VH-VL binders against ATP synthase epsilon chain (atpC). Designs and how they scored, part 4

Target 1, 149 residues: ATP synthase epsilon chain (atpC), of Salinibacter ruber (q2rzv2)
Amino acid sequence: MADELTVDIVTPDERSFQGPANGVRAPGIEGSFEVREDHAPMIAAFGIGPLIVKTQAAHEYADMHNDRIIFATSGGFLEVIDNKVTVLAETVEPASEIDVERAESAEERAKRRLEEGVQEEERETHEAARDRARNRLRVAMGKVGTRQS

## First folded at step 4 (VH-VL; framework fv_vorsetuzumab)

Design v44 (from v10 with heavy chain T55S N57H)
Fold by ESMFold2-Fast, scan of step 4:
Structure v44 (fold): chain C 149 residues (1-149), chain A 123 residues (1-123), chain B 111 residues (1-111)
Amino acid sequence: as target 1 above (149 residues)
Amino acid sequence: QVQLVQSGAEVKKPGASVKVSCKASGYTFTSYGMNWVRQAPGQGLKWMGWINTYSGHPTYADAFQGRVTMTRDTSISTAYMELSRLRSDDTAVYYCARSYPLFKGYYYGMDVWGQGTTVTVSS
Amino acid sequence: DIVMTQSPDSLAVSLGERATINCRASQSVSYSGYSYMHWYQQKPGQPPKLLIYKASSLESGVPDRFSGSGSGTDFTLTISSLQAEDVAVYYCQQSRSTPYTFGQGTKVEIK
């Protein structure tokens, strides 16, 4: 349909999502941003955080209200042109597929490493691991997007 | 301390409705789902449904669909379960119980339970 | 619906002896490396108490004589050395899909 926003989310391994949407919110490098219908053309980098597809279409990854699909992502690039959003992400993981116990363990390991004192070049790696784990936990718990705040 | 406190015992006539409350304290209410489980005298446990406390969206067991309504009030950290068109076989102890995480499929079990609310349906 | 069947319905075990309870699911309750199967203890007049979550993880504050094992459709709760306070009804429960379902319960008594 005219003016309909479409979203395509691709990782190196597969296409994670493809279909119509009401909007996409991404964890931009300079802060979260949302692309809706008729957005100006742009390309933006995003980092670790929640990637949210707002949709009224039924989908197996949709939340319990059937209005959002929430992914934990580690970063990538988003392009919007002519109501087509293309997301090229390193990783995306649907909220419903996140292993909470594994994410908690990963956060604890990264925090312990940082507390023990790591080599300067290793610090960024452990901080990223901690941030990815925290993001996965927040996504799994639904503490993301505009509904909470 | 983490606890769930339920409303008091109810005696109802067949055809009436009952609304049980479950007040949470000591934790972030919207980080956990709230389940409702009943147990008839001398019987086992029957899951009635759960509510996503963050979104307010409920999921009901088929046996109770159409008769049960689950809601919550985040301002007072309280969940509610209303059962309508009561029958004598609805006589049971009704429990609320929290589960983590909020989303299905990553469910750690129900680690904190209310004390139970006895509902007796008699003429 | 996933049907959970426990065996035995009841057992009598001497103090200090091992108690074993089985739970069978009508279809697999495992997904992505995890088994969404939990065990509860219920004493008369009390709400159920979580003992084991995700088949084999011991809940905080639960004595280490309790253990869980299994995957897919067959699960076991073991009490390595029965104590007097362990007299109760034990329930398995799956959370793989809604409606969540419980086994019928196993009553553990002292011989």
Scores: ipSAE 0.000, ipTM 0.515, lowest interface PAE 14.3, mean pLDDT 85

Design v45 (from v10 with light chain S32K)
Fold by ESMFold2-Fast, scan of step 4:
Structure v45 (fold): chain C 149 residues (1-149), chain A 123 residues (1-123), chain B 111 residues (1-111)
Amino acid sequence: as target 1 above (149 residues)
Amino acid sequence: QVQLVQSGAEVKKPGASVKVSCKASGYTFTSYGMNWVRQAPGQGLKWMGWINTYTGNPTYADAFQGRVTMTRDTSISTAYMELSRLRSDDTAVYYCARSYPLFKGYYYGMDVWGQGTTVTVSS
Amino acid sequence: DIVMTQSPDSLAVSLGERATINCRASQSVSYKGYSYMHWYQQKPGQPPKLLIYKASSLESGVPDRFSGSGSGTDFTLTISSLQAEDVAVYYCQQSRSTPYTFGQGTKVEIK
């Protein structure tokens, strides 16, 4: 008898995903990590990067490969207990809904600011803005992995 | 100048295979997905699948799964579509069409199309 | 699969008059303000040409007389003042889920 892994992804603005999954990969602060069924209890922080839900259940956010849902996230916390994964994210944006033109503009603005030379206090803010925009573009362009087929 | 140039017309017998090429120029090949769409004589458009040009991973429509293979060669910016076990009802014009961005090419539609390759399957 | 149905199958319109084509999806192709619906024009012997993407965004280089509207399951392509070069078959296409599907096409001709 296998217990089914369930995933719940929420932000301050809404619930972005709720349903069964085969696994969740998050951009942990010390490196990417994956949670599958029967994982030990855990709470972990994650940062800017792709948040990937692996699922065979039909979902509107499923990618072109029909086996995963990819979100761009800016950070948050992931909790695992009794085969329930709860993701509390600052932002979560499904690949299919990313405004590519807006993300390109945001990256360009951040790059230009950094090229112009900003005060050290402001440098981290502009670097974070650049990194969020780059992550959104990578997620939207599907540049988040290769697999043998 | 952005363009997609396809290989020339093919005449095949039932049971044979055909491989159509689509050479891209004027843009970064791996930033766009490549779709394949066919049109039988006097009929509408039917999507066959797409390939992620960066990863090489294809997604096929169920109607063609098991008979179609989509590949690409990034060194020459060329995508390929091979259809095997040809039947007379595979007679059609086959188009390649790019979509942006690579992962969510569905966001902007297919903005650049190849000229089409006519494939005739006859006994 | 999402089934796309266009109406009418054919449309005859006088030069300078408005032409409207409807496209209905068997399920919603819109989500959170985005509609994954696109319109193409195809002339004999040519590949399709993208006219409208995301239901209402005009593709670069396409004349202003073309416009798109709608959300959910009901979408419309409008040609405000039909010109001779607009004689073609028009297709709607959803990209909400795979397989991507096209409508059966609407033939527009001069009355």
Scores: ipSAE 0.000, ipTM 0.545, lowest interface PAE 13.3, mean pLDDT 85

Design v46 (from v10 with light chain Y34R)
Fold by ESMFold2-Fast, scan of step 4:
Structure v46 (fold): chain C 149 residues (1-149), chain A 123 residues (1-123), chain B 111 residues (1-111)
Amino acid sequence: as target 1 above (149 residues)
Amino acid sequence: QVQLVQSGAEVKKPGASVKVSCKASGYTFTSYGMNWVRQAPGQGLKWMGWINTYTGNPTYADAFQGRVTMTRDTSISTAYMELSRLRSDDTAVYYCARSYPLFKGYYYGMDVWGQGTTVTVSS
Amino acid sequence: DIVMTQSPDSLAVSLGERATINCRASQSVSYSGRSYMHWYQQKPGQPPKLLIYKASSLESGVPDRFSGSGSGTDFTLTISSLQAEDVAVYYCQQSRSTPYTFGQGTKVEIK
């Protein structure tokens, strides 16, 4: 029998989450994917998007339904082995801690740069900045997953 | 100075095992993954696997699964690759190479490589 | 596994002329503006050296005559003005998913 799935989310600054979980959904480069217990060993890169830990364990970052924690992430790697998920991310921001005004300003700045025209070699940088800002806004506003009223 | 220094050349008999070391210096060892790549004489590069130096968890290419073991010792910033049940076609130069910081969203390729360890398997 | 195919297998170019190497992935290695594709240079008796990462980003210390382009499944490494020290084998590599895979290599020679 497989042990319970455990999740460890690590950034350069801290361990952002550690504990049991029912699953982890990451914004994979081919589209979102979910890891649950008894998943085969793997390593996968993920990009800008929502990182969702599904857990009913009490946590300060839990959403209003108290069954998931949603982070805005800029990307990283997810490893699975023996029901242990390790997420190595440059950034993870809990939905409740996102500065909405800063994210709005960042999105507008990046959009303005792209509209004014940039050298093609700079386009990726501005598109990534825009996408990070949009992701932070979506996460902060609860526009992720299927929980809409 | 960021550097990876590998152990010296090995000559082995078929059926033996070989353990190659890769000592890192000049950076935070646990912030980068360590890859192992081999190159048979006159052939291209073949990825064997990598190890997450922070967690110790390895991922192996299917071709080597069951014969390769990757470990690390964080106290001496050293990664190891052991290949068992050696065959003559395991004769190759074995390289360790770090991947860009595990915590970054983009994978920036393998930017620092060891000098290589020649492993010769002959009767 | 993602298969990486390079073309040509070998290339002879005069000093000062443009060299172009192509790499095709069996599956897309790009997502949301990112391409998990890298280029390496290997000279005899030496380990590979990273030249280009993320398809088009020049590694620190690499001459600007080297450039990378492409997205999805089709990628190109260009050497705008071949120098004598550029004689080497060049490899593309994807890091979109494990196992990471290399192309078979392209040998670049003078003349």
Scores: ipSAE 0.005, ipTM 0.510, lowest interface PAE 15.1, mean pLDDT 84

Design v47 (from v10 with light chain Y31W)
Fold by ESMFold2-Fast, scan of step 4:
Structure v47 (fold): chain C 149 residues (1-149), chain A 123 residues (1-123), chain B 111 residues (1-111)
Amino acid sequence: as target 1 above (149 residues)
Amino acid sequence: QVQLVQSGAEVKKPGASVKVSCKASGYTFTSYGMNWVRQAPGQGLKWMGWINTYTGNPTYADAFQGRVTMTRDTSISTAYMELSRLRSDDTAVYYCARSYPLFKGYYYGMDVWGQGTTVTVSS
Amino acid sequence: DIVMTQSPDSLAVSLGERATINCRASQSVSWSGYSYMHWYQQKPGQPPKLLIYKASSLESGVPDRFSGSGSGTDFTLTISSLQAEDVAVYYCQQSRSTPYTFGQGTKVEIK
């Protein structure tokens, strides 16, 4: 009876994933967490980090082992009810679609701005830009989680 | 075993086109990009471009843009490189080589290479 | 384009002695602790073989007498004790930005 957990990942612009899964790991505000089949009802906020869907279902974003789909996300909320996981994210970007050069440029730009000194009102914005770029690079390079395959 | 096997040697006239194939086995074809690198006799290595094997989207070096076409067929795990309007200085050994992951600026280098295809362009 | 320059063009080393090859990039190929720089070995009539990736990581199956070091623009490949089978041409390669570029190669031979 595998595939009882269903995952739906939605952003304001599109539905990024929909299908059966064995688990979902999210970069929770209080630390990374994983939802598997028969998890208790939950609503949790998550921040910038890797969002990992574990699935054997065929998917274009599957990794080299055909057991994971890894996204870079900037944050959102995850809801679990009756083996249905709904992820409402500001952004999600599949590892295979990340433009590494653009992400590197974004991090360098944010670092320079922070080094030059920014108004306190702008600090969070530039730190978030830096963190999003770093996360995209980590995801693209495969520096996320552990593999059991 | 992880392996890349290329098509055989070609002899072409200037102005012709050549299409080299690279058949992958022993791994998930669509999880790795495929690079094409050439080496003229007695010379060093020159990168021609890369293709995302899942999407089919290529990226070419400017020196070859407009003359090179990279494609793939996922049903037979094969990548292709076609070079048109051949000149005598296109005489070289052409290699395919995989890289991980499926994006530009790969982190892990090119870990598996085909045996090479010799292309000779002469009048 | 990022230009990769190797030195020396050729190197003669006695069996059992250390061989050192340098590679210099025209601009930094490192970013946030990562170096997009790799080393390959090529023997006559064979395709290149990956030895070192990310400047210092040893590829699986490669003897541990091979090592890489460096960051930014200056990189080194070291063979701690040269063996007869190490006679080859060695290439550095950057993958920091397209087009990816190789050094001109360093020929290693026994003296």
Scores: ipSAE 0.006, ipTM 0.543, lowest interface PAE 13.2, mean pLDDT 85

Design v48 (from v10 with light chain Y36N)
Fold by ESMFold2-Fast, scan of step 4:
Structure v48 (fold): chain C 149 residues (1-149), chain A 123 residues (1-123), chain B 111 residues (1-111)
Amino acid sequence: as target 1 above (149 residues)
Amino acid sequence: QVQLVQSGAEVKKPGASVKVSCKASGYTFTSYGMNWVRQAPGQGLKWMGWINTYTGNPTYADAFQGRVTMTRDTSISTAYMELSRLRSDDTAVYYCARSYPLFKGYYYGMDVWGQGTTVTVSS
Amino acid sequence: DIVMTQSPDSLAVSLGERATINCRASQSVSYSGYSNMHWYQQKPGQPPKLLIYKASSLESGVPDRFSGSGSGTDFTLTISSLQAEDVAVYYCQQSRSTPYTFGQGTKVEIK
């Protein structure tokens, strides 16, 4: 029998999620990873990508299958101890709340900067802005992960 | 099976209001947005707006802003569209149609439609 | 508002022949490999039925003779081999920006 897994997602501005879950998938620095019940203690950094909470609980951010919540995140840290997952994220934005037009504008702006030419020291900043916008668009479109598992 | 069932035909006088209902079944009501589209006799389709069924927040087309109100009741999986200050040119078939995902700006099209509600505004 | 213009207004095609309907948006409805463009079929006395979503994805239960293509501002719906049951009015619709807008419709008839 597995113990109940609980998830707490916190940003500097608010608590974005708190409740039981079946798993959490994060865009780790070394690649995507998933935490489920009875996972060994772990602390991992994650970057720009989709943060996915797998849960059957009814929630305003649930996807059309009502079995997961997808967030666009810009990075943070995830800690697992004693079946408690704590996500300390710089930003998290639920798929259901993403302003697609604004994300498109942000990507276009970043692409224009990169195309016009930027100094080498500024390139990482504009690439990160582009990547954050692309991630928001992919999350909004549902182009994240696979459901085969 | 997934289904949207609308209220029956209405006949109204100019200046009156009409409220059309759309009852959903066979799916999780709050995972899909609900759109309202009208079609005047012999005319094409005109989008009126949509409502986020989980939050209750609506978005209206400018042509109907100020006259239309969209609401929902999650306890009975029903969406409503009320159109006020009716004019003869509001005579049309009114459809509800679901879309995914629930959020603004992107969706998979309107895959399930109600049967339509005929509203006649007599002069 | 984004204006959707279909061509032709009406089309007569022989059974088994290809039918092609065009849809032009007044501004781009595509972004980063996707298009907020959908196609519907409507028969007299019935609500519209979704055929194609996101410009080229076939809706479940729709015959594979229907296909969609295009990006940006120019889109096409193709019926590869017209059947009798395909007589209907076809509408394109954009969902890139509110208000969502439909084309004026294309009536498909048997020649």
Scores: ipSAE 0.006, ipTM 0.535, lowest interface PAE 14.0, mean pLDDT 85

Design v49 (from v10 with light chain S57R)
Fold by ESMFold2-Fast, scan of step 4:
Structure v49 (fold): chain C 149 residues (1-149), chain A 123 residues (1-123), chain B 111 residues (1-111)
Amino acid sequence: as target 1 above (149 residues)
Amino acid sequence: QVQLVQSGAEVKKPGASVKVSCKASGYTFTSYGMNWVRQAPGQGLKWMGWINTYTGNPTYADAFQGRVTMTRDTSISTAYMELSRLRSDDTAVYYCARSYPLFKGYYYGMDVWGQGTTVTVSS
Amino acid sequence: DIVMTQSPDSLAVSLGERATINCRASQSVSYSGYSYMHWYQQKPGQPPKLLIYKASRLESGVPDRFSGSGSGTDFTLTISSLQAEDVAVYYCQQSRSTPYTFGQGTKVEIK
């Protein structure tokens, strides 16, 4: 039997996903990229953005068509070797589990602090907090990526 | 300011189709899902399905699967619910109601409702 | 499908007294720290009005005499001091999984 693409998503706190998939799209540092079956070996860094697993695995995190799972991530590394994708993420949060109210509060707090003026080191911290909150909201609203092609 | 306005009452014969519209105003249409709920005379509320207004993807309750179609037009902030092969027991008030956020599995309840559209199916 | 069962079917309470409505889900409607359960009020000839979302969050503009509690399968709506304007049918609703389902309704009347 031919090897199918398998995806494993882990954070320091938990394993967020493990199973077969048709593809994985990550918010790479150089731009969004997608890994499908028979991809060449690689390791790539990714940042704040949507992490999308395209799968028919009938997972609780799946969208209404049961063909993709969308996570909000704050960054990490993705490794591909022999049809096995390993995602080592700092954080990863399924769209269905996002605390939207908390994300809205976080975005507003970060925007307020940026408007009040802060040191440049603190400014980067608040910009990252704002970006993470915006990403969580975008993911929760389903305003990310395309469906499985 | 935020409101949902539905199309007017309809009287249909068994076997016909009905298409109800729901026009949104006062908010960003594509940031909220749109639900359809019906209520037969003297009965409780029954959820029919919802549509992700950003993607256009609908989810239907099994009881209506095969007879219901939900669509939307983002250019005029309007959602539609079409029910085909009408039966006398489809006589009900049909409501549209928004929910936040769009994504399946997370939901703030339906905070804004249309006024309702009465659909009467009689021979 | 998740079945939502309310008790009682009807309730008569004196003005100023506490009214309590229960809602039981056939399986847990809590997921990842959230309870996807909401309460609505419906008066004759009107659409339903959201009172409580996510089991215990009071909707904006709703009087603070309304409160919600519970998790998992057992939920309660409380009206701490019934007013004349509270005469209505109350519905619980789960949004844990599709199809979303409502309880059968509880009619609240003045004693």
Scores: ipSAE 0.006, ipTM 0.538, lowest interface PAE 12.6, mean pLDDT 85

Design v50 (from v10 with light chain T98Y)
Fold by ESMFold2-Fast, scan of step 4:
Structure v50 (fold): chain C 149 residues (1-149), chain A 123 residues (1-123), chain B 111 residues (1-111)
Amino acid sequence: as target 1 above (149 residues)
Amino acid sequence: QVQLVQSGAEVKKPGASVKVSCKASGYTFTSYGMNWVRQAPGQGLKWMGWINTYTGNPTYADAFQGRVTMTRDTSISTAYMELSRLRSDDTAVYYCARSYPLFKGYYYGMDVWGQGTTVTVSS
Amino acid sequence: DIVMTQSPDSLAVSLGERATINCRASQSVSYSGYSYMHWYQQKPGQPPKLLIYKASSLESGVPDRFSGSGSGTDFTLTISSLQAEDVAVYYCQQSRSYPYTFGQGTKVEIK
């Protein structure tokens, strides 16, 4: 695939996606950014947010748009070189597989602890937990035909 | 070059509000938290709070809670600090200062500071 | 609030001699092997400059004559051989809990 963009998404536990794509949008620390075919080489960090792969293979994920797959991610690094995008993510969850009830519970727990007051060194942990849960909920609610929304 | 550039000096009357800006350049704005610290003439440093530049969520020191508002605009890499109901003892140089990484800034201190904005409150 | 107390308030040291500044926290600023304590240098008319973070880590670009030590409640900033450019006020700062607090400052002068 000489000039076709290919995407490889890997977590410590598995390979979450591998195949041709028209683009990848990541929740960059600097703000959301998109990599398309013939993008200049780069390495970028990203945080908690939606990771979007634009691909005709989206039909493999039945509850998705025909042309994109939306994942909830907690952060990682994205490298692009020679039309190959490699995403090394801490976590990646397809919208169709997100447990909405569990995410709601996690958000409420983190929010409650932050409202009650936590020690400064524990604040990051609870803020991250809240942000991950909120992101999972937003990603899940963006799907058509979910069991819970 | 990594820089924080603050707005110019302000002279205000008691009871007024002041809004100071801090424009970041040369780095990824949302990878760093932004702190605000003030220094009254001839005195030491006093921390006012910080803002999570990625989420927009601020944390204020109790001494300023209810009078201070911290915001940011990621499209222009600028942080703001507004202090209301000004008193004469709010006369100080106000600094913005970044901390890294965003969620662990407490580990590494404040490594880059703005030049300071002098706010004078007098009748 | 965690109160940070520096000693001495002012210090006069000859060029080339060792300068030592102490900082005491009203409660521990260490957790799980790390100390959330930092040191800053401020010259007249200038913003503070970070020298040491996490009690003992030297900030990039800072001369190696500066060093930090300590844990828990007692911390020290050392300048091994004072130079003319080191005349400044030095502040310790904790980031263990909100609000972050600074010491009152130690003025270092050449004798």
Scores: ipSAE 0.000, ipTM 0.488, lowest interface PAE 19.2, mean pLDDT 84

Design v53 (from v10 with light chain S97D T98L)
Fold by ESMFold2-Fast, scan of step 4:
Structure v53 (fold): chain C 149 residues (1-149), chain A 123 residues (1-123), chain B 111 residues (1-111)
Amino acid sequence: as target 1 above (149 residues)
Amino acid sequence: QVQLVQSGAEVKKPGASVKVSCKASGYTFTSYGMNWVRQAPGQGLKWMGWINTYTGNPTYADAFQGRVTMTRDTSISTAYMELSRLRSDDTAVYYCARSYPLFKGYYYGMDVWGQGTTVTVSS
Amino acid sequence: DIVMTQSPDSLAVSLGERATINCRASQSVSYSGYSYMHWYQQKPGQPPKLLIYKASSLESGVPDRFSGSGSGTDFTLTISSLQAEDVAVYYCQQSRDLPYTFGQGTKVEIK
């Protein structure tokens, strides 16, 4: 009887979220996309970016996220079947749990290595490290990750 | 004012069931999971299980699986824990405690606790 | 299940002196730089009170003489200058995996 969207977010290490939701937005390879109730069956890959769960369960933190739970993710796959969204992510970090100082250090380290010159074989590895750190900072310290606008 | 208020003390005979209530106020009930934790006299804390207050889906610790039932009523912001087939070693103080988010409380631990309900099982 | 072991079981400390309680998890309770570890204080006849969450974050309203540290499997709760009102049993708790598990408790008394 209840025709509602449910979301399950898992990584190799843990289950990060499980419960009802109004929608899920993922940083897809071809651009961000959102899954809502009654979406057709789908499997989609996503990359480094914000993963957003829109849910009434997040109301206590609405002053930070406005009915949204924001995660920093490094990539994975999203599957939709019968109003059930399963997210299989390499990493998922909630905005409130991100260590800003560590992320700043990681970005600076990756940026410095790229500026010092790396072999072409290593360039993508350092660019990915930089992008993951930047995404963490945007999620944690961006307007969506803070009370200040 | 955020608080959890539990039902009063209970005295039960072995084999009976007990149902403890936990009424929430001062926050959005369905944004937090509700945990049940017990403490036998002179002993430490033992987690019994948790309920997703939005969906009503519970998860129980293996030690209590088959004897415990956790439910909630969103219209009155109240969670319930029923323990059946009571034994003398079920004598304990039973606490409810909220956690965030709804599935996992790892951000905040259990930040608000009820006052506790003493359940005594005696012959 | 993740087993939490505290040391010592009991601790007697003079007023104004430092008290240190350790908690060891049977497997890592940290992931991606974050530790799913919390500390509670329980006074006789009262429910537990959250003191520290995320291993080192001080809960609102808790005196700053309380601090937490550690990562992975080894965690510490420190009371920098013990006061009379700090006489209590202290518990660590992990929320990395279900079931949630508590340490056995450390009783802190005045010497």
Scores: ipSAE 0.007, ipTM 0.516, lowest interface PAE 13.9, mean pLDDT 83

Design v54 (from v17 with heavy chain Y54W F103W)
Fold by ESMFold2-Fast, scan of step 4:
Structure v54 (fold): chain C 149 residues (1-149), chain A 123 residues (1-123), chain B 111 residues (1-111)
Amino acid sequence: as target 1 above (149 residues)
Amino acid sequence: QVQLVQSGAEVKKPGASVKVSCKASGYTFTSYGMNWVRQAPGQGLKWMGWINTWTGNPTYADAFQGRVTMTRDTSISTAYMELSRLRSDDTAVYYCARSYPLWKGFYSGMDVWGQGTTVTVSS
Amino acid sequence: DIVMTQSPDSLAVSLGERATINCRASQSVSYSGYSYMHWYQQKPGQPPKLLIYKASSLESGVPDRFSGSGSGTDFTLTISSLQAEDVAVYYCQQSRSTPYTFGQGTKVEIK
């Protein structure tokens, strides 16, 4: 309701974020996109990738040196209307909560299964598992296009 | 400037509990994980577990599972390790040690250690 | 649990000579080019000090005579020219899988 951009990130299990922000970048189906203040009304699908909330509060989070909060997401929908961004994500995991060991194991399992020659239907499932694990590793390691260390 | 300061030495009877504190200063507490490592007299190092300081979620070594509890208080940048049902073989120096970054703390090793807290368990 | 075994248990080296400590993991501690293996130095009455992280990265403030190498299950810590201040016990540690585990330690003394 305010002129200030606000962001609300929800999954089936919880509300992962709610607060003011300067922008939200999502891993859109055809490429990443960013919503800032006074954006036109929009609904867009996004896939596996980093979901980035740019906010003044970011200094208190895992990627605090970049004034942003970074999440690993597996996909969902983003709606923007009247400076309110609502993200309905299948999964959203903050960088600080990522279990790197689990993600590495998941990536290796998926790679192994793909090497064993699975059916096309099964291949898509294992490719998605690999991509989600790889995304978690990238987010945890800060490999998301920041200019700061 | 960056330092971890632990609580003082403790003497406990078998069956008691001990709670050691580790106060961080000179850095952002929630950007680093906190590990707990002990060393019995004349012995090597044994990892007990770690805590994600932002979420508060701990991970314990199986050897201590059920007896150890790790917590933190972000308002005072302090981590705690409580060990219950103490035995004589729990006599050791207990260290806290940070690891960077928080979400992959185990990648970079433990670069800053507390001075250690001696815990003596005797009848 | 991954067992870390160091060799030798103790090592006497003359000042200025090379000291080499080996560490073997019971299972690989490497994944996708990263080795989750670290080396620490501990002097009597002091906490351990990180020397090398991720098998070969030198920790800030550590003299460049210290170096690490290896991958998979076999790792080495090298002190190229031993100095008096290097008398200590050295520990390897894996962080590939919980519980994180340390080697038994290698005591380095001046010959």
Scores: ipSAE 0.005, ipTM 0.522, lowest interface PAE 13.7, mean pLDDT 84

